# Ledger of designs, part 1: VH-VL binders against q04399r243to374

No score or structure here was measured in a lab: all are predicted.

Target 1, 132 residues: q04399r243to374
Amino acid sequence: LINGKSSDGETIKIGFNTEYLLLRIVNSGMSGTQVFHLDGFQLIVLEADGIMIKPFIVQTINLAVGQRYTILVKLKSDTSFIRMINGCNKMMGYITKQWWFYKEGAHLDLPKNPNDVSIEHLPGFTKAELYR
Below, numbering starts at 1 at the first letter of every chain, in headers, positions and changes, except where a header shows other numbers; antibody chains are not in Kabat numbers.
F, E and O are the ipSAE of ESMFold2-Fast, ESMFold2 and OpenDDE, as the mean of both directions, binder to target and target to binder. V2 is 0.75 times the mean of E and O plus 0.25 times the DockQ between their complexes.
[cut] marks letters that were taken out.

## First folded at step 1 (VH-VL)

Design m01 (framework fv_masavibart)
Fold by ESMFold2-Fast, scan of step 1:
Structure m01 (fold): chain C 132 residues (1-132), chain A 119 residues (1-119), chain B 110 residues (1-110)
Amino acid sequence: as target 1 above (132 residues)
Amino acid sequence: QVQLVESGGGVVQPGRSLRLSCAASGFTFSSYAMYWVRQAPGKGLEWVAVISYDGSNKYYADSVKGRFTISRDNSKNTLYLQMNSLRTEDTAVYYCARDLEWLGYFDYWGQGTLVTVSS
Amino acid sequence: QSALTQPASVSGSPGQSITISCTGTSSDVGGYNYVSWYQQHPGKAPKLMIYDVSNRPSGVSNRFSGSKSGNTASLTISGLQSEDEADYYCSSYTSSSTLVFGGGTKLTVL
């Protein structure tokens, strides 16, 4: 396994033989909720707020201010790129940011016109959270 | 070539302390959760303690809570188990093990180090 | 006693298939797909044979397979060979975020 970190829309390189991704995610914002998603992957939640918990599997995580989670992601052997989506709401609008993990040795060739992913369409998203 | 090498085992009196070390090589130690698992002579396997990749989270079996402390030094690629208030029931071979998926899947084990607690 | 129940022993002849069961509750084996199996030869450290119920690590023979039904996980060894003679342990993550092992099964190849 390998530990991943969030970034400001940058790409994150992971080892060629990486089979598992261990991610620590936090909502360090001042207000509103954040939404975390990895396209095509299930998220196995192992820790909440630094405490090991009864494991559960989700496709999307909703984070209130100050919440943090440790998640495990199983990578497929044929995976060279993983799109990570992080979204947050503000009183005056919605901000969605995308990152990519890529394996060492892969040629980074992202789509010229990647599809925008609406936060509202992510599995497990609660629409009411857009207004809180 | 993944390798885990335990040291520090020996014979000790009940109520005393002992510290075990596990030297890791051949992989990025700081990326893996690590476990201590023990096996009493002629008996089965028992989980003792786990530590997260960065040392921020530690958990213990009920039988050792309050007596044992797990720690790691990622700069030295070394795992530790501080064992206090030892009991005869703690007599076992102690293995350090690497966790494949943070779910207690031990893909590599050390050779083990024997701890004998006797009067 | 251990939290997971395994038969104390099982035996088979070369070329035969045998199955070792591992029975828990809905709070461990039945509640999650987080079962692993270990092989231990006398005087040696255990070796991971199966993880995630049915996955094999690199280097483990495809004669070893894992499955789960309800609260019972099973390890099946086909084409039994003399070197398979060992103790086998199952393990599972629990709803309390702890790890438990089975009591172990001694496999004898007759």
Scores: ipSAE 0.005, ipTM 0.523, lowest interface PAE 16.3, mean pLDDT 77

Design m02 (framework fv_masavibart)
Fold by ESMFold2-Fast, scan of step 1:
Structure m02 (fold): chain C 132 residues (1-132), chain A 119 residues (1-119), chain B 110 residues (1-110)
Amino acid sequence: as target 1 above (132 residues)
Amino acid sequence: QVQLVESGGGVVQPGRSLRLSCAASGFTFSDYAMYWVRQAPGKGLEWVAVISYDGSEKYYADSVKGRFTISRDNSKNTLYLQMNSLRTEDTAVYYCARDSYGDFLFDYWGQGTLVTVSS
Amino acid sequence: QSALTQPASVSGSPGQSITISCTGTSSDVGGYNYVSWYQQHPGKAPKLMIYDVSNRPSGVSNRFSGSKSGNTASLTISGLQSEDEADYYCSSYTSDSTWVFGGGTKLTVL
């Protein structure tokens, strides 16, 4: 779950002049693999399972139960909104939820009916890890 | 569980300065933007100032720009309002309030502290 | 002057429904979904009743509901009770990166 928000369609504020976003993500579920993606952004992984690692860049992070990652995201100068996609594997399939990061002071006018997101179509998605 | 406690109010003469404090507990203070809101006796609510979660962004109502300064100390879980060049029109109960994850609202309020600007 | 327009007072009897309007412009209420409503009893701090136009915080009675149409947000209280007697304020974020309140509405329960 992201920064205390658990509902689909919620928004998360970031500072107006923010150039980098630092996120700590964790799969705290009892069962099931989770996927994290920021639409249009690369994720720079700085920590894995509480240990600082040599940074590497991915488009999507797959989290097994109990895994944690600290990621850095470089924002673009024209960024007002960032679509965050979080998916979790349930017994009957895959449930995808969306959230938006937005810069403080931005006019919030999110798409009313965004196209359904298929987790399998996200860049860097690794299907094999979700089911093993 | 969430608690905000204001202090520092009192009676002060026009042209003087006063500093208000708001002690926060029961939540991770550094994750939330914080507000000051005031209410003159028998009147409505007026937003005064806001400070971002990390202190990098600050906005003020036109009525207090150049006279009031909002600040915070995340290591002490404390919000401040430095009020300079006070006017009789600044007489009000001052509330501190917490933002809710950037939803630009006032989800928890303190009890308020009265500032009276008079001779 | 208050930036958002509310009626000065509204009254109702126990069990009835009442609605309080909050009218702004396209630069505040009409431009954003950051409308919130607050209840204030005499001598007390305000309490959040509705946020993001229509959402209720945990612990707030489902008798309170919010909506918005164009530049006007509305707070509706159904099944009116004596303890609902209070002042009600709307608030909105603005395109100038400021926050504004309505003038407040005194609700009297007969």
Scores: ipSAE 0.000, ipTM 0.514, lowest interface PAE 17.7, mean pLDDT 78

Design m03 (framework fv_masavibart)
Fold by ESMFold2-Fast, scan of step 1:
Structure m03 (fold): chain C 132 residues (1-132), chain A 119 residues (1-119), chain B 110 residues (1-110)
Amino acid sequence: as target 1 above (132 residues)
Amino acid sequence: QVQLVESGGGVVQPGRSLRLSCAASGFTFSSYAMYWVRQAPGKGLEWVAVISYDGSNKYYADSVKGRFTISRDNSKNTLYLQMNSLRTEDTAVYYCAKDEYSYGLFDYWGQGTLVTVSS
Amino acid sequence: QSALTQPASVSGSPGQSITISCTGTSSDVGGYNYVSWYQQHPGKAPKLMIYDVSNRPSGVSNRFSGSKSGNTASLTISGLQSEDEADYYCSSYTSSSTLVFGGGTKLTVL
């Protein structure tokens, strides 16, 4: 459940009463594996490729082309910021972006440069899965 | 319609205290961070203090840290600035401002209240 | 002290275009897309004119536009009108999670 959401490029606002984030993520690219991670949070996987599954917990999701997942994230009552990291392998390099989820009214600690994070160092990342 | 109305300004001697209030209406006050921003006569804008939506986090400019205290009462839709140990350089118009995206974007300002610190 | 550098004054004639610069560092203007511009008429509170570098709030004339190149943000006012005569301030988010203002620019419309 996401309340009061908005995006301003590097940040995504959520309602101040948000207890859960429900995210639907998909790799719509034509090539390359995408990586999704929320720093400091566990991802509860509810659906894989449109099919409900017995929930399981991971720290990082790897998405091959066309894969999709529905993920639930439980926020702590004192959570004001969540750093979201999305990475993908395109051609000769990696493109990594950072976004911040933040509650309405929180003071922001924004990333200096959203593209300066290496996806190889994300918890649960497998380098072999990125190469193909 | 959004309204922010400051009060409590006046003339005060150095070393004394003053409390400013800002009455908010027309938006869900408890959902937004609020700022105090000041402007000395003939000078530019300077942020003074910020308070999170629930009052749990507060930040101050170095020039006022230890002397000023920001607070809010969400049940009364009111923002406060307690100003202690006032100095002549604190002379300014004080504005309360609504922070729309929590990074210092002020979509609405009050009309300001003048604080003059002089002997 | 203002951390962002603006010219102290600019002037133009009605119908002309003018540009006001706002120069910072890679730790503020150059590092983030969170630049705002405020207009202040004498004796009045500031009014938000531009946010997030180039976005206009509802009700702000499209004669006002914003842009950024490297460490410098710019406010451009086209078709100058007498009502545009005011002080203009830029502001930016910083890598210290703080806010910083420019020194302000006084626009005179001849």
Scores: ipSAE 0.000, ipTM 0.540, lowest interface PAE 15.3, mean pLDDT 77

Design m04 (framework fv_masavibart)
Fold by ESMFold2-Fast, scan of step 1:
Structure m04 (fold): chain C 132 residues (1-132), chain A 120 residues (1-120), chain B 110 residues (1-110)
Amino acid sequence: as target 1 above (132 residues)
Amino acid sequence: QVQLVESGGGVVQPGRSLRLSCAASGFTFSSYAMYWVRQAPGKGLEWVAVISYDGSNKYYADSVKGRFTISRDNSKNTLYLQMNSLRTEDTAVYYCAREDYYGSGSLDYWGQGTLVTVSS
Amino acid sequence: QSALTQPASVSGSPGQSITISCTGTSSDVGGYNYVSWYQQHPGKAPKLMIYDVSNRPSGVSNRFSGSKSGNTASLTISGLQSEDEADYYCSSYTSSSTLVFGGGTKLTVL
């Protein structure tokens, strides 16, 4: 996954003039579905399973075992930080991890508990859709 | 077609051990969390144990914690329950069950069960 | 012991509707949308009828529906048929990442 399973709540610095964020995400485990979401942003999918595709926009992506996506995110002019939420199936329910992207010089006010977010309440996530 | 077949049940004396097996077929076993659920004669369903897809995480009901061990062999598509220090109240039909792919705690497929009788 | 409360029995006549309740706390039924319902005929393994409060697996009749309000989940069976006579169990995910079952409800038809 992004930044290799390090720790929950990790911060990632990006350049002051960053207009687009390019993310490569992969569900490399033999776990169930993983979910990715960026608060307040749409995800432009450029690549699926190593193949370039016609770009499409989603708010949350569901990543099955072995799947990978290349995602483009257009940053807003007032963006100082972005919260990325990653949910993965580990036993019952989901384990939630949070990642913070921030522009150099930004002030960060990080949640102390990454579990304060429930992935089933993320915009565009429904379990019924995952069974299709 | 998803199938779960339990084996290893039988009659044992209190204080002894027994190991149950559950043979899985028809799906990618290594992608699913697996459960043991038991049902005493004439009683309701009781969760016993769960094991993650890769075997790295395990949880147990308080009634069996310290006595039972859940394990799996993904290369053999087999789930196990090692039951030590058996008590008469452990007498039950033991079911192997698969958790749905997305980890909601819903058990979408069940085996037919294997009877364990702990007699004094 | 089961942690979730169900009525011990419920009865109805063919063609009617019945509802079975499943009451927990904010740490299980009230805190998560992970409620399942199982049907068990005598001598058989349980069959999943409802998952995630209100969703039906393929092959389950649309006469079965689920809902939740606060700490109480409900299973409703409409157009009751003799084949529906069985024991019904609810279950829920808990804040401890464990599973808890209800005590079970025996449904009698006629």
Scores: ipSAE 0.006, ipTM 0.564, lowest interface PAE 11.4, mean pLDDT 79

Design m05 (framework fv_masavibart)
Fold by ESMFold2-Fast, scan of step 1:
Structure m05 (fold): chain C 132 residues (1-132), chain A 120 residues (1-120), chain B 110 residues (1-110)
Amino acid sequence: as target 1 above (132 residues)
Amino acid sequence: QVQLVESGGGVVQPGRSLRLSCAASGFTFSDYAMYWVRQAPGKGLEWVAVISYDGSEKYYADSVKGRFTISRDNSKNTLYLQMNSLRTEDTAVYYCARDQEYSSSWFDYWGQGTLVTVSS
Amino acid sequence: QSALTQPASVSGSPGQSITISCTGTSSDVGGYNYVSWYQQHPGKAPKLMIYDVSNRPSGVSNRFSGSKSGNTASLTISGLQSEDEADYYCSSYTSDSTWVFGGGTKLTVL
């Protein structure tokens, strides 16, 4: 996954041209919890820490330090863009970043100042990883 | 573009109080955790305090815990350090610094500093 | 008081390479990949040179590099130039959820 900054704040555009997204997500930091969510989509968990598991569906993934998951996202036939929300707890609470995955040929005019997102109000958010 | 400007330093007697300010511009202040770091004359850097982006979490160095209070006003893009019960060893240049996103260990932009001298 | 150990001074000639060490414990430098390095010229504020052990901010020369082995982090400056003459400080996150700085190293370019 991409977790860098852009000239439009924390917004990055990533193209897609497929029916499914297969994403590998990992919290490679030494402290803090990450929260991963795709607006309007369910996340199908296929692997946890490199081990294939019985698939299960979640709305939001909470990643402790060093945890990794492989997730599958089934796109709708009319999907032109997907908004990804990533919250990162670096030590002082969550910082929210946004990325748009868009179908090739789609043109997006992304906002410079995205609205605040309450990570704690995302479906499936877990507070078990607050360490302070 | 990113600027941090400290003010409020001066000469004070031991046991007195002083309040420092840091005016931020050139970035969305409310998105960043902020730090105070000090440096005694001719000495090294010492972390003093940190405050979360929304002001809900605050942490202090043991040397100032119970005497100093960090706060912020996001509507004014201003960071504060209230220093009570000042001691001679608190004499230092005080810098405000901005936290980097997705890291707990680094100060990416620093102000010019403001000198606080505690002397009798 | 700084908790991390740096040499008080180091020197080199223009064009040469030097290394500054920063030694801590398993509760700071050894326990986390959150080491940063700062350059400070006399009368000026510190400037971030390296973060997360080995990463360079935009605008920092590739002559500066960072590494870590066990409880010791290192800053290496290659192709020394006169403007590199400054004080250098390392910093690390600790298991007590605080930040600690090294004592600082004065680099002299002769």
Scores: ipSAE 0.000, ipTM 0.529, lowest interface PAE 14.1, mean pLDDT 77

Design x01 (framework fv_daxdilimab)
Fold by ESMFold2-Fast, scan of step 1:
Structure x01 (fold): chain C 132 residues (1-132), chain A 119 residues (1-119), chain B 110 residues (1-110)
Amino acid sequence: as target 1 above (132 residues)
Amino acid sequence: QVQLQQSGAEVKKPGASVKVSCKASGYTFTSYGISWVRQAPGQGLEWMGWISAYNGNTNYAQKLQGRVTMTIDTSTSTAYMELRSLRSDDTAVYYCAREIWLGDYFDYWGRGTLVTVSS
Amino acid sequence: QSALTQPASVSGSPGQSITISCTGTSSDVGGYNYVSWYQQHPGKAPKLMIYEVSNRPSGVSNRFSGSKSGNTASLTISGLQAEDEADYYCSSYTSSSTLVFGGGTKVTVL
């Protein structure tokens, strides 16, 4: 398990044998809705605004200013890295930021911008997302 | 240029242990993993396990669990594979190989170390 | 026994094309795009020819190509040459985060 915030850093290392990520995400901005997404993964919501709720599954979470969620993500055995996308939907625009979770031992030349590479062409994407 | 230099041939008796070394050069050692693959005379390739040069984490083939140990020495850019309780069917050429990603592919191979187990 | 099935041998004449199959399951070849192919000449270490199903490393002839359909990966050698006579092994990542090899195919150039 890894506890962390989605607002910090470019890359986040996870242990070789990590099976689950426990993430606490928060919209700490002063304005604008934020969007949280992990490419190819379901988000199991365990807490909303500090209160434990009946778990529910979503692919994307929208966070109004000050909202926070605790989410659980189950990793696949073939996961070498995960793209984390945080989008900020402000007036008249959408700003995308990205971070990567990567397993120890992986060698990665990560794309700098999600929009520069199609999801299906990401280094390691086939590894993370093609378990059938 | 990337190179993996392996230790020389070994002759061991049944029940002994052998420790094969693999010295890396020409790249950042801690950015890759090292896999060990063996090949008995006239037989195919068998994956033994993998070690991260970054943190020393290992993953061993189930058949060899309890008999194999893989380690690294980052000060000398060297990986080691120790196999214990040797049997005659452990006679093989042992290769180290650089692995870009766990379980993906081996882009550079050592020349191999012949280990002969006989009485 | 080898986890992935390859034919024991394949033969061809100079200039012909040959194909080597590598058959697994949905938990290895069929489940991921992590199939690699290695060439081994007698007394030598294996050499990477194809990685991640169809990619060639720098320095590998474009006569070598890889593909996959369902649970079967294939290595094709076009314009067969005498120097291609060797053993060829496929390998694949597995759902257990391990790696397995095929039994190997001896290619003979007649």
Scores: ipSAE 0.000, ipTM 0.525, lowest interface PAE 15.1, mean pLDDT 77

Design x03 (framework fv_daxdilimab; at its last look DockQ between E and O 0.04; V2 from the best seeds 0.00; counts 0 for: pae E 9.2 > 2, off the site)
Fold by ESMFold2-Fast, scan of step 1:
Structure x03 (fold): chain C 132 residues (1-132), chain A 119 residues (1-119), chain B 110 residues (1-110)
Amino acid sequence: as target 1 above (132 residues)
Amino acid sequence: QVQLQQSGAEVKKPGASVKVSCKASGYTFTSYGISWVRQAPGQGLEWMGWISAYNGNTNYAQKLQGRVTMTIDTSTSTAYMELRSLRSDDTAVYYCARDLGYEWYFDLWGRGTLVTVSS
Amino acid sequence: QSALTQPASVSGSPGQSITISCTGTSSDVGGYNYVSWYQQHPGKAPKLMIYEVSNRPSGVSNRFSGSKSGNTASLTISGLQAEDEADYYCSSYTSSSTLVFGGGTKVTVL
């Protein structure tokens, strides 16, 4: 990518025939809440803190310190790339990091400069949820 | 053969409880969930709740919270649904149905159990 | 009664196409891609016809198709046949982590 040289523009390869992406996410930080989002996808929550629950669907996950979730994402047959957005609540607002998943064999056709995503405006996100 | 076999018809008086069974066969019981759906005579479908065959965790419809209990017996691959404080408007065919746990659709249904509540 | 709105009845002639709508809100049909359709013949258990908006299970005729636009999901039956005469129910996941059904639509083949 000619203009995609940011350190938060890291790419992660997944298999060509991947129909479901299983993610185990954890807030291993020392303080502050984290938010997790996959742009254009819904997150199916399977486990909370290692315990299986009735699955529920959200667009954004909020993680307090030490919280863990197992999340399933159903990929569309035409999916070539997915943008992952991870943010952390800091004293002066939110810090957002972005990563891209792409299927093996797919042409890497990533949008340039999507780095100004506001974490607080993500679908399904609410500030009140971080403090429940 | 993949199937869900339900217990037979029940006739109960108002205020009683009923417990319907649903025995799974032909698949790995503990890899799925079981939902319960009821249908009053001549009416539509109503979801009652879900239970995980993996760990027994439940999720009940709001209007039935406090009156319904769902359980599993993994040794017999059987799910149970108990409904308490029966009223005449609980008269319905009660279905058990398999869901994949993380998918919200039912690919396998029991034949239904008619529960009639009358004095 | 029902959380999702369906027409009470739809009719068509053999060989024609009919469409059944299922209207909810952004907290169910509009918010999630977890819409299913079930066919029920008198005295029988429901049968899954469509899952996840537009997918067909093995063994379901390709005459059945599903779609969604905004808060409304649709089931289309092309090449209508006598055996398609049945009640059809839509279903959706909700933001309360529950499942709801539509009121049902009686399909009549004239």
Scores: ipSAE 0.006, ipTM 0.554, lowest interface PAE 13.7, mean pLDDT 77
Fold by ESMFold2, look of step 2:
Structure x03 (fold): chain C 132 residues (1-132), chain A 119 residues (1-119), chain B 110 residues (1-110)
Amino acid sequence: as target 1 above (132 residues)
Amino acid sequence: QVQLQQSGAEVKKPGASVKVSCKASGYTFTSYGISWVRQAPGQGLEWMGWISAYNGNTNYAQKLQGRVTMTIDTSTSTAYMELRSLRSDDTAVYYCARDLGYEWYFDLWGRGTLVTVSS
Amino acid sequence: QSALTQPASVSGSPGQSITISCTGTSSDVGGYNYVSWYQQHPGKAPKLMIYEVSNRPSGVSNRFSGSKSGNTASLTISGLQAEDEADYYCSSYTSSSTLVFGGGTKVTVL
């Protein structure tokens, strides 16, 4: 679930002139590691589990239950939308959800599932962390 | 005037230690980190590590772990780098450089401190 | 992880354009948009010329430009001038949360 929703294809509006995205993400589930990725962007991790850390860059974040990160994303000037990919491992394989951040006033003709993206092939993904 | 002022040149024998200072002025010292970079004669640049002036966290190059200590004195806006168990191949110019917080580039450099290690 | 590879030297005549390559791996140049370029004249400290692949700090001539394709970053100096004769170093953030430099490139203005 993302903010209590399990639906694929949801959208989140951001300001037209937004240059940075500061996200606080948490796996508040009861089980299972969650995977978080913003397609085409690098994630600057500023806090882990509420503690300020030496900043580091990842392409994909794995969160065990109760883990949280504060991340900074530097947006490009030509960005109109950002595909957010979230997923988890289930008994029958991997489940992937796609949500979208988009800038106010952008065309809303978003690519509907333009590629079948699975979490097991995301850059920086490691299966070992899904089972913590 | 924004600057990093480093301590003077040193000559050391093998087995000794050296402590180089880097005094910041003209900017908010605790908002940045300090990296140390060395350059052996006729050679390229080698990153040694960094220290956050915000909280003192350090990250050292693997080659130097166990031999290097970086510290901060916020009351004097000064960073220090100590290299122990010196060898002749530690002869180099040692630079301090400011990073821009969570960014990984150096917009401000000290003039360098020559450390010569000879028997 | 391999060290960043730069040509040992590059030369050009005044007014020409030259390009310096900086090749790493997917664990550094290819994986992160945190590549920088530094100019160093003899006896001087390095000076930042390009950061985050292609950004110029204030006071750096627009004759200097940066780009990246795959695991290779490039610094281009257009309108080559005598003052551009110096050593140039690339650097990159790495997957070990460290920084690495290239071996350096001596630029000679003929």
Scores: ipSAE 0.007, ipTM 0.629, lowest interface PAE 9.2, mean pLDDT 82
Fold by OpenDDE, look of step 2:
Structure x03 (fold): chain C 132 residues (1-132), chain A 119 residues (1-119), chain B 110 residues (1-110)
Amino acid sequence: as target 1 above (132 residues)
Amino acid sequence: QVQLQQSGAEVKKPGASVKVSCKASGYTFTSYGISWVRQAPGQGLEWMGWISAYNGNTNYAQKLQGRVTMTIDTSTSTAYMELRSLRSDDTAVYYCARDLGYEWYFDLWGRGTLVTVSS
Amino acid sequence: QSALTQPASVSGSPGQSITISCTGTSSDVGGYNYVSWYQQHPGKAPKLMIYEVSNRPSGVSNRFSGSKSGNTASLTISGLQAEDEADYYCSSYTSSSTLVFGGGTKVTVL
């Protein structure tokens, strides 16, 4: 579930002039590592488990059960859409979901046939993490 | 041949409705959208709205909200645009165009349908 | 009243280069890379000439090029020919998820 929804291909509208996304991500599941990725964007991690940390950049973030992160994402002026990929580890059956951030004003017809994404091929995600 | 075939010219009275059809051929209809653009005589282009042939989602120009309805028939690869409560300033050539659902540009156009509204 | 402003007319002699500007008048108009240009001859449907600011569809002459600086997109026609005489429209999307056209520019070949 993402924000209480099990559906795939959901959309989240963001402001037209949005330059940065600040995302608070938490794995509130009972089991399984969650994987979070924004296609084509770097994730600047600012906070881990409620503690401000020295910022570091990753392409993919793994959240163990109970973990939470605050992530900053810098958008480009030409960024209209962002594909969010959420996956689960082996325990959760490697379920992968895709959601979309879209700027206000962007065309509402988002990609109809998103690429099948395997979490094991996500940048910065190792196979070792996949099988945890 | 890739083309959009539009219905013939219409003459309507004020207050009436008109429904223009746009039949697509030569490509996968459901892989694109259809935008409607009109042009009054001697005037510029005006975007009316868009419909996805994939999922039927629509987006209309605010000016025409409540008065326009766009639909699709995937079985016949045909898009429809209905404009209600016609008035004289609705007199225009109405174009359907293939809408690449992501980039907001139209690479294929119908020949246009003249709709004349006169008392 | 158009959210995109174009000059009403631009003229040039055969062989010259001309430029048509398209300026956004609102911060709510257009993604940076979502400007398109259309050519329209009298009595004909518009034809896509440029998309995403500077991309040219196949079949469009390389005499047509597009660029953007700040809030102004430009269509340049080099080596102007008689057949280039037409109306040209720019377009972009808005923050309301709608598309807007410029007022159009009549290009005359002298």
Scores: ipSAE 0.008, ipTM 0.648, lowest interface PAE 9.0, mean pLDDT 87
ESMFold2 (binder alone), look of step 2: mean pLDDT 93; pTM 0.949

